# Miniprotein binders against a7ua95r516to809: the designs that were tried, part 192

Target 1, 294 residues: a7ua95r516to809
Amino acid sequence: ASLSLLSISDLVPDLQFIFFWMSNAIEILYFIQQKSPAYMQTIELMDDKAGSKESLLSATISANEEAMTILEEVIMYTFQQCVYYITKTLYVVLPGLLDCNPFGTEPSSEQCRRAAGVCVCAVCVMPEAVRRVVSVFQTTSDLLQQYQVHSEIQSQMFAYLFFFTNVSLFNQLIDKGPARGWFQRSRVLQIQASVKILLDWAKGAGHNHLAQKFFAKFCSTVTILASPPQQLSQMSWKALCAEHPSLKPVQLHRILTQYQLMAELGPLPIWQPSSEDEAYIYRTVDLLESFENH

## First folded at step 12 (miniprotein)

Design df74
Fold by ESMFold2-Fast, scan of step 12:
Structure df74 (fold): chain B 294 residues (1-294), chain A 80 residues (1-80)
Amino acid sequence: as target 1 above (294 residues)
Amino acid sequence: SMTYEVTIRTDNPEYLELIAFALRILAKAMNLRVEEVRREGDTLRVRISGTPEQVEFFEELVELWLKKKGIDARVEVREV
């Protein structure tokens, strides 16, 4: 069946069907890999009446490789179908995360600066927009558990989902942020609080390492934008690059430029790029991230 | 090579499509020719061509896979 773009809850029955076939194809692949050596030995021990044993063995090796290829293609196809429809659902709900307020009103700086620059609120209600994103991740986790998908494949799926989320959020913030006011300090603190809810979910689900790896770019961006002006003004360009290695020079420059505009800071530059990096600052083709995970 | 009919009767007919897929892939991995696959209610009938030794091994793998899956099924093999 072809899947329509629906809410994640509406996709559950179709996803269950795809996960069922994916998990079984994986299990059959492992079963055949485990049993093939014994079968090959059986062929080698057969009586060779016509001198055809070498031909039969060669043909069997070839047939086995073809069977493995078919299973790998089925696994790849079902994996890609799940990821495709899950990420299409994420793409629809992710902009809401940038445009919601987890504090119900504008957050105070004191309430949102607990935990060393990360916005944590003791009295926090999960916004509907954040709940929709968490629901996509939780439903995916539930389906992987229901069909007992191997942990390596679970890790690959969440690696891609986190990669996709990071790229989508980063590109949305950079591309649309100036027009939507997302670089204003109060908005940045709201975004930081919302992102912390996603990262806390990932940690609770056992995916902390993957979240740290694949959210690095967006987390660096939000961390810079949430930094007090006094702290940022004391950091050199070299120090900022070292603290945020996931950001390209052109990306870091754009973030800092937007920070100055939104904070209404004076014309004095907080930092200066290196002469080697200066050529890349204005390469807009390198500004946005690709959805290709190279 | 000889032609054999493999008959699988199960109390879990919802699994018959999965069972058919598994048998086709197992037969292919073993270089056995699948001539026909037919479903009749709670029964799956598969015709394969191969040597007696290959078909005996195939039957053992099918029974082992079904047991591993927890699917209650009877496997019968006869020469056609």
Scores: ipSAE 0.711, ipTM 0.932, lowest interface PAE 0.7, mean pLDDT 82

Design df75
Fold by OpenDDE base, second read of step 13:
Structure df75 (fold): chain B 294 residues (1-294), chain A 80 residues (1-80)
Amino acid sequence: as target 1 above (294 residues)
Amino acid sequence: SMTYEVTIRTDNPEYLELIAFALRILAKAMNLRVEEVRREGDTLRVRISGTPEQVEWFEELVELWLKKKGIDARVEVREV
């Protein structure tokens, strides 16, 4: 099946299977961790018949550790599989977020029209491109809740998904933005509004801190690009670095250079990198974010 | 070390694979040897080798785990 046809709904049965095993493996792990100390104590209290007790205890400890390791491997594997499938779906829908006009009258999704008539819920009023992204996150949230996955694993899942989303959106904006006109103020404002809807969802879902942390680079980029020329031209390189610490010097320099071109601003000495940063602004290898830094 | 047969009967056959997995892991965690795992319809039969005390504790753990999971199952242990 072409990646273009892959929806999160199509993956739900597979994800359900994986989440089932992940959740149960976690539960079994915690169960063993809770009960193992008592079992070890029973061995310790046994009559020491000819030094066999120490060997039995040692063997049991080793066996227990091995069992826990197996469970951890199952948990890690299932986690990775979930992330793989969900990120594949995100990869398909995320580009639409950058092209989305949230201020336009886009027709409500066919699904909401069929089920409830005129639904005025927050999701139904979302632009289709934003709704598709939110649907991936919401489906993930629903599955995690359905299978009562431990809160720490839920947090790790969303942390990774937000990380992936930020890297994907940031890289696309930096790489393709100039050519696609995404650096134009009107387009930037559309992107800013779309991202705000996503962040509002994350806040409503209880992931505000994670969203703020992992979307920092993309949000900083959008904030700079959305700034009026009169305001941004008054900010020094040092001030911008301080206000947007998530951006590397090379990234900030690229953003400002493209902003300058788009806004038809002459050279601004105030945006000149410091002598300390001058060596770093040419490190093109650091321009795009890596997916490996998880 | 003696050999025991643990029989688990459940009205929730959809969980038999999970139960089998859990039993193997729990047995391993307790340093019990699992010799055989067989499924016969709605019944799971597991042969384990260990001491009477280990097997008694294993039975208790299995029952506690099943209860925690909300799985209605009967556990029977016999020496073979």
Scores: ipSAE 0.756, ipTM 0.938, lowest interface PAE 0.6, mean pLDDT 91
Fold by ESMFold2-Fast, scan of step 12:
Structure df75 (fold): chain B 294 residues (1-294), chain A 80 residues (1-80)
Amino acid sequence: as target 1 above (294 residues)
Amino acid sequence: SMTYEVTIRTDNPEYLELIAFALRILAKAMNLRVEEVRREGDTLRVRISGTPEQVEWFEELVELWLKKKGIDARVEVREV
């Protein structure tokens, strides 16, 4: 096999270069924003000996705005480059999250006995697939911290990374899930546990609000699919829509249809769409999410 | 307006590209014209046009930025 896939570790030197320029452009932008008012005030307090003070002030304001625009363009370009390389790595590792088992293999009885003469075993180990995804987020966090990137920019980056992850996982599950068996209850519970590890990481990193916002669609999907039949059958279409507002009617209908098939609930009951939503459950163009954040 | 040569000498030549970028942006923000930027080993030479008052303020901002970044460098300004 060829070494065509790059790990996040392989990209660190290139990312360090991009983060270096992004962080410095941000710092220069803030430095100019902080110092410009004093400079502008000096021009305003200047004697208008030649009748040119207003022209100089106007020209300086324009030049200052142009300098800000250049810095904003550099920041945007370097931000987009970081996001591009990080999400390209995420795209490769994310499907593994849907195929892994976080309830994994525990150490053998022999290993436990050798450790303490009494069995003291870890019950659950983070799957390699989950570790790869967490590693991408952690490396991003480490680089943002290493280059002391302002918290606002850090939040914007994780907002996009969580948005990308949500769309990728949702689309994979909806599009490929039936063929790969991902809608089977045991698999859904494994997916739920794996996603919890990502959400717990985000909470620990100070990004709980962003994770709640940008993972809403995938979390709603997994929550519905993991619901016991007794509980889900008691919920009306309207109640499900109210509890899961991130899901479009066609998406909710597809999820419930797959749930009904996997739970072997027979041809009836089907959760009945409201009259308002009935026209939208057949809009297949709205089934999968776009990677465009517009 | 007069022409001035700003000379920056640093023991950290790896920072010269960042310093050059910062000086160009600071000069533009202050409405100073940059005529030339040259690198000679550990030295950066920037030729700018502006009033004496603008250039004095520019020198102070450059020194303050270098100090804030922790870059060891000497800044010299002379009228050309």
Scores: ipSAE 0.741, ipTM 0.945, lowest interface PAE 0.6, mean pLDDT 84

Design df8
Fold by ESMFold2-Fast, scan of step 12:
Structure df8 (fold): chain B 294 residues (1-294), chain A 80 residues (1-80)
Amino acid sequence: as target 1 above (294 residues)
Amino acid sequence: SMTYEVTIRTDNPEYLELIAFALRILAKALNLRVEEVRREGDTLRVRISGTPEQVEYFEELVELWLKKKGIDARVEVREV
């Protein structure tokens, strides 16, 4: 079936089927890993009647390895299918994060609510675009829990999803940002607020370490762009590189250039790249990130 | 080697495809030869060839896996 324009809710039945097979293949793999050694030991401890013990053991080890290979192929295939369909859904909803306004411009329902005695206003509003992205992650988490997929596999899946999200958002911002006005101060602050909602969700879901690791590039980008001029002016090129090691020299230089141009800031210190980095500053082939596994 | 027929009868025929897959994998892991797998309604019939000791261990693993998975099924093994 074509899944390009479907919402995550529309994919749930198909995903349930794939998760069912993935979960069961993983369980069978673990079951064999736990039970086969006992059988191997019974062969090892047999009286060598007619001298066949070594041959039987060798054949059984070979057959066991073949069974493991079949299960690993099923697990890999179903994992890749889940990631494929989930990331296709993410790809459709992610650009909305760069255009939404979590602060709101028009009051809808009650603008201010009290939470723990404090009035909390526009910052508590979750834009539709952010909710759509969170829904994809939440549905994925729910399915992994429903089918009791091992925590290690859950971590691998969210690592891939966060990696994909990071690359997608970073590439959209860098490639289309200037034309869309996304580098303007007010827009950057809106993007930062939206990203915080995603990161807070990830933290609540137990994936804080993965989110910090795999969102590093996009987070560095929005952190720099959202930095007040007074704070940014105190940092040298070397200090910025050290603070944001996830950014390539050409990426960092492009971000700083956009910060100056779009924000129309006053005099700022000259951020001069190191002699080693100068060779790569204008290499556009290194500007955008790849979705390929490394 | 001897030939055996393993019969799995379940009240949950929606699991028969999973059960068939699991049996093929478990048989392979124990170096048992699977001759044939047939589905007849709510029943799965698997013909395997191996030693009595291999088949006994296979039956034990199948029953243990079904119990661990929570699938209601009856396992019967007979020499043919």
Scores: ipSAE 0.687, ipTM 0.924, lowest interface PAE 0.9, mean pLDDT 82

Design df9
Fold by ESMFold2-Fast, scan of step 12:
Structure df9 (fold): chain B 294 residues (1-294), chain A 80 residues (1-80)
Amino acid sequence: as target 1 above (294 residues)
Amino acid sequence: SMTYEVTIRTDNPEYLELIAFALRILAKAINLRVEEVRREGDTLRVRISGTPEQVEYFEELVELWLKKKGIDARVEVREV
């Protein structure tokens, strides 16, 4: 069985093993950092017999730095393994988020649940495709909690996962969106609602700041595509760039160009940059075009 | 420098690989030489060489780390 066909649940045993070693390497690193100064001080307080004290201290500092480097390498490798497994799963489930409808009907009785002896039926706002993405994030959160991984490492992991999700969704929308009808306003609104579910999950999990930072590019793109054509045509290039600082000028120009081609704007004004704005756009293309496609 | 044997016995043998890793890293952190690490059932035996002061501090670090981790283990140090 290929790893790309596995659900996040199928990977939990492998992830538990990796998280176990990562968590313990982190704890040992902090333990050494906490205890090393006291030991170094005992060397400093020794009588200097024939000048050997400085040599011993230097050798001990070097060995201590090597020990910390080994731990940092173990932490990095296990962190990268976790990210690899988790993002591989995300890669499979993320496209479904762009092709689902969160404006569905009320949940069936099968989606209702019992709590404290009463039946609870909530409005169903989470499509299966969105639930799969949330499950990956929730499982990651649960594993970080289970192994008591320090908050700094937890934040770094979610920063990377949100960054990956943002880039993956952005690239999918830009590269495949026009052909799949995802630029139609009704579909854009569905995408916006699905993304809001992910952002709401992140807020509930204590990662609101990270989500706002790392989803900014995709959120800006969806906001532009959901904007009325007249509103966009009335804004200067400088104002558009200021409104969407997470987008590079070449990316913003590409989005607007695709929007104009797909939106069937009718008699509404087509957005056109000034001569100076056009020069600015095309000057930046020479610098950033290669990065847009990677 | 003298040679010492550190013996760690635990009722949680599932932790022995972690304990062995921790011992190697903690020894290196204080520039203490590890000659050999052996696993014998529920027991870990580590041969180290260094000064009495280094070994005493190492024993203290190991005991403190085990306590912090909540691992129930007995640590014994003997000069060989």
Scores: ipSAE 0.723, ipTM 0.937, lowest interface PAE 0.7, mean pLDDT 81

Design dz1
Fold by OpenDDE base, second read of step 13:
Structure dz1 (fold): chain B 294 residues (1-294), chain A 80 residues (1-80)
Amino acid sequence: as target 1 above (294 residues)
Amino acid sequence: SMTYEVTIRTDNPEYLESIASALRSLAKAMNLRVEEVRREGDTLRVRISGTPEQVEYFEELVELSLKKKGIDARVEVREV
């Protein structure tokens, strides 16, 4: 109940605070790393007035190491907190992406209605469910840029968020898809279109490679399910494994089995797993993706 | 080693505690002795002991950090 009310906008003040600290800690850490050698050299050049240079150097080194350790902990902590809050928001909005009909005439966003009536901007043309997901990512991007967070940390954050999104969407599709009718071709095409909008956003935001990498499992699943029966029925198990290397044998087998049931194709011998994969298709523990593997 | 008072005034007092914590960490990292940290309304006062060069660098870092974050703050350093 309480999670359904959590919007990314409600978290912005808290996220701003965390991003502020994270950015500061990164900057300070970088500074110490760059200036410590020069500082040590300066101490070495100072006259031995108030104690052994060696003692001062040792103390300085120790202090710098301690400071760097603390800063690294702060960076890690703040990063984790950001991810925690953002993923909670994603968890709330991601199910809507699977139920979204992007081909429907959805009204323009309330924000654009208030300002100019009918806005034809890319965001306003997006289905509401897709827009909500994109808004989480866009807000994250905007905050990272606003606080000038180091590009590597930005990349790591988006990598994790895409990973989380992929795992969440994949698991939901596999687990609930048959019951919710998400394996129906018409619904799959809707999902495919919605995901394409998200991927296009990621491309526009400069995260194309990360998006392609981390959405691979979900995209492969959607691609298989979107395939016409005439086409997919001509593909062997080995061919499908080769085209979709991100899918484990148990996952591919589950997808094909559900596809077969939905399309009323009956048993297809060409989809029979190889003798090598036969042992793995029964490993139901590997069916769903884990959030811990990142 | 001389004692300096670093005064930070900001229009964003909500960040002063954060700034204070960051400053303590930075000072520690720079092997600057922090003698006192006081918050007075919209002003943070930090007493640090170090060399003139260390304190100058400390000031520059603080200013740069605040500027990058879009925090409008004035940093003043005074020898005490």
Scores: ipSAE 0.012, ipTM 0.240, lowest interface PAE 9.0, mean pLDDT 84
Fold by ESMFold2-Fast, scan of step 12:
Structure dz1 (fold): chain B 294 residues (1-294), chain A 80 residues (1-80)
Amino acid sequence: as target 1 above (294 residues)
Amino acid sequence: SMTYEVTIRTDNPEYLESIASALRSLAKAMNLRVEEVRREGDTLRVRISGTPEQVEYFEELVELSLKKKGIDARVEVREV
């Protein structure tokens, strides 16, 4: 694409509209769920007419099922629409997280000087790349809160966004990491610090449990890459797998092999799989491996 | 959910097996159902079920992946 993509701020008016309708549909569904049992019981207690009660009951059941189906479809559609546009925006800004230095960040010299030489703008302290990602999450949180979307739906949305972020960062690190020098210990520590800023934001927003769960794979990967080679060589394959349960054996093998190559280590055996494990590695297919192992 | 046929045509048919595996992996990651995969010479045809938005994003990611790996291929998607 030779054209700049829309920022999250540009999408806010459209997202507000979608969140508004999603919230309304959820509230109507909840109302029907709460009132339907009482109404059905009222009909059941009626003794007015022979046949009238059963006709009314049948019509009410039919109408209720139809209305609930329509509302569930509207909720699902609006939810998917929000996730689609938010994740599309995230995809554009996420690579910057792997390529910034939070330890050397100073606010723009222009903005600091405009603030009388003292940085009072907390947002400017954060690296621009990290700020862009946090802005997407914060805007999403603000919209969910503004339209009073049920907490379970909020949790589902952030679970999806964190899952997407985790997968995207993992794939970027493995795909581009070697060429970009991201496997160097100094760069890995910078990546770890940038991710900590995201995790700290999630904790402050009340999503600590979801963040810990859905970032586990990427966090394990960064932890391995930050580990000294001698420490890794002291661990058995079984112990390495146990220490990193969020990584599949094939993923762990891929990371260790890549780390050994990029760290320019001697021929020290970091890992020796059994015949069964080796067969599993070569039979298991994922997107990254499919283009390399045919 | 609607059913779509994804057609991938390449001058390097030796990569079709790799492309098919990558496509299945991506579909699984996006929670898209893969109903059928068929290979015919230089062409791969895959039927998937999902929303229009999911399928559009899937198409973009497939095209990006092929470009990043240097594989010359044409991708077409149609509703069936």
Scores: ipSAE 0.000, ipTM 0.104, lowest interface PAE 21.0, mean pLDDT 72

Design dz2
Fold by OpenDDE base, second read of step 13:
Structure dz2 (fold): chain B 294 residues (1-294), chain A 80 residues (1-80)
Amino acid sequence: as target 1 above (294 residues)
Amino acid sequence: SMTYEVTIRTDNPEYLELIAFALRILAKAMNLRVEEVRREGDTLRVRISGTPEQVESFEESVESWLKKKGIDARVEVREV
């Protein structure tokens, strides 16, 4: 099946199954962790008549550890499967976010068209491309809540999804941006507005800190590109490095070089990398972000 | 060590696979030997080997877990 046809709605039945097992495995793990100490104490209090108390206790501890390990493996496996399916869906919808014009009068979603009234809810007023991305995150949130998944696991899930989204968007912007015209000021402002809608959703969903942390590189890139030439041309390399610490020197240099070309600016001595950073700006291997560093 | 048959009957047959999984994990965590797990309609039959005290603790744990999950089930234990 072409990846292009895969919607988050199509994956809901599979995700429900996985979330069911993940949630229950977590609950069983916590249940065992809570009951095991009392059970061990019961063994310790038993009369020695039935064999070496120490041997029984040791065997029970080992068996308990093995049981917990099995549960942890189930939790990890189900977590990975969720991430796999959700990220596949994100991979399909994320490119649309960069091409989205949030200022355009795009017609309301088909779902809102069926309602005789123009729904003015925050989701209905979203551009379609943004709404598709938000729908993936919202569906994930709803499923996590439906199955009462532990809050720490929810946080880890969103951390990874935001990480993945940032890496994907950043890499696409850096690699394809010049050719696609995404470095043009008008397009950058569209991207900035689209990302703001996503960040506002994340804030409303209680994930503001995670979103700010994991979108830092993409947001920094968009912020630099959205800056007026008059303002950005007054900022030194050192000042830009300090303001955008999430960007590697090679990344900042690439962004500034493309900005300079787009804005038809001559060479700016104040954007010259420091002697310390000069060796790093040529490390093209560090230009794109890796998905493995999470 | 004696052999016991634990019978779980539930009005929630959709949870039988989960119950069977939980029972196996709980038994393992308590160092009980699971000899057999059978499903007969809405009933699970688990044959376990252990001491009377271990089996009693197992029964209590299973009942406690079922209660915590909100699963309506009856647990019966008999020596075989």
Scores: ipSAE 0.631, ipTM 0.899, lowest interface PAE 0.6, mean pLDDT 91
Fold by ESMFold2-Fast, scan of step 12:
Structure dz2 (fold): chain B 294 residues (1-294), chain A 80 residues (1-80)
Amino acid sequence: as target 1 above (294 residues)
Amino acid sequence: SMTYEVTIRTDNPEYLELIAFALRILAKAMNLRVEEVRREGDTLRVRISGTPEQVESFEESVESWLKKKGIDARVEVREV
């Protein structure tokens, strides 16, 4: 229970240092890739005495490969360090998203007016818990922009952050949801609204494609739980599997079982697993997602 | 091969760590042996061994990288 982590704001100086070295290692790597062909040509144009040119060329190719490997290791290490500190901060703030109420008492108009000098009106309607999560993503985006990190690396970083967020929220909802009341319809609608704020931020930041891909499991879960009983009860197991391919049979079965209990649809199961999926609905080892992405 | 001393002076000594890192990696990529790297205030001194043609290409690459990075620095190369 003790707090040992700094807020994202407190981590900015350390993150700036790591982003500085990552950005420069990437720039040096591209610089060497651009210059190497011309340099190899220079070696080829040198006087060949006793076969020294061939030996020098071979040694230079090997040395170039070693230099590239060192840069790739620096880039990987600094990337992993950024991800480590950012996800550690996310892990602390993400559970709050499942308990916040975006339909609660809105901030006063005066609060929005005080913030109006900067484009922050959207922040006035955003729950504090959602704002904390968005702040982590925005700070990451700002640092990537400040150090002009290549767009491919930016995409990889947000892919992992969205993957981590999806896994964290899904696991929290599935594992703790029954005890926390998170499967109750009113709470699901609050969760859905909060998730929409995160997805809208991602769209505005240019990461809509990544958000759609990496939030698929949690979004499917929330979509099912928010469905009207009349609509959901008329869908077959096969149709639900086809509409929600990100969900494993055990995960879909758990979600539907909770839905049936919370909607008070009666004591008999409505959704029957297909014969091919029947063995997999009891595979509890597949219920929760792993944080390790391959 | 001959030994050369590359001297880099900058009015922004805060960049010397980055410059030293870049020089070491560039030298390695070009198969130049780095014998010594020494920092003295606003100055970085690097001893490298290689052919005259390799060292000339190295000096050009270092100057090109500094220009691209926007770091104001003076590069001098001397045979030692």
Scores: ipSAE 0.705, ipTM 0.931, lowest interface PAE 0.7, mean pLDDT 84

Design je1
Fold by ESMFold2-Fast, scan of step 12:
Structure je1 (fold): chain B 294 residues (1-294), chain A 86 residues (1-86)
Amino acid sequence: as target 1 above (294 residues)
Amino acid sequence: SDEAERMALDARRMIEEAQRLAEQGNHEEAIRLLLEAIEIAARSGDPYLLVKVAITAIVLALQTGDEDVIRRAEEVLRRAKELMRS
């Protein structure tokens, strides 16, 4: 079925269907893993009076392998379907995170306040754009808990969602940021604050280590853009790379180049690398190009 | 036990026929056959036949768009899980 992208709430019945079947497939896989060794040992300890012990063992091994293969395919298929629709929803709501202002005193959304109308104002505390992203993560967490999905699968799901979020935000910031003014310091600080809300949610949900790992690239990018150009120009290329190990040297170079270009359009000082830093940058880029052409 | 062996063979054939029907798009007949096969699979004493029934029901539910077939697949799965725990 075609799932609605208007909100994560519209997606819930379809996701419940997929999570239900995924959870059952996992449960059957667990049953096989628990029972197979004991059953195999029972066969191995049998008296071979009819000469059928080897045939039964062979048939059991074959049945186990067939069942494991199909269950793993089903689990992978349903996992991928959930990821696909959840990330498709995230893709639609994530750009709003780059445009919202979490430092506002008044609720950013009148619709949020009207919907809440009865003694609920918590939804209005965070910007609507951030709330939409958090709602996707929270709904996913709720569904995983509802169907008692093993913590390892839950961790894999959020690793994937955080990875997708990080890449999506990074690509949008780099590709569209200059045209939308997102590289301006005040906007970068707003983005940083909005991302902190997501990281705080992840910590509360028990996924702090995953969030720290998978958001590192976007967080480093925002940290650089929030840094004064004078400070960046005083650092060696080697020092900049060492401070931001989650960024590939070519990515860091692109960020600094775009930031310098944006600074030229405003009252900010222009960042200038030293001649030695330029030589290092070109050497680093050449090494990456050599690897990519191989 | 020859009786258990016969039941196992019957259940296996029924499950394979259900899988064939499902592949051909005859989901209604496939689920009907699975409902019959599960009780015979249970009596065979082979836990992997119950597993095969459960797996077939899951795959069928994911392939079909028919709400009635989905509900009956859930019934098959529930019954298979009950019998697997016995």
Scores: ipSAE 0.682, ipTM 0.911, lowest interface PAE 0.9, mean pLDDT 79

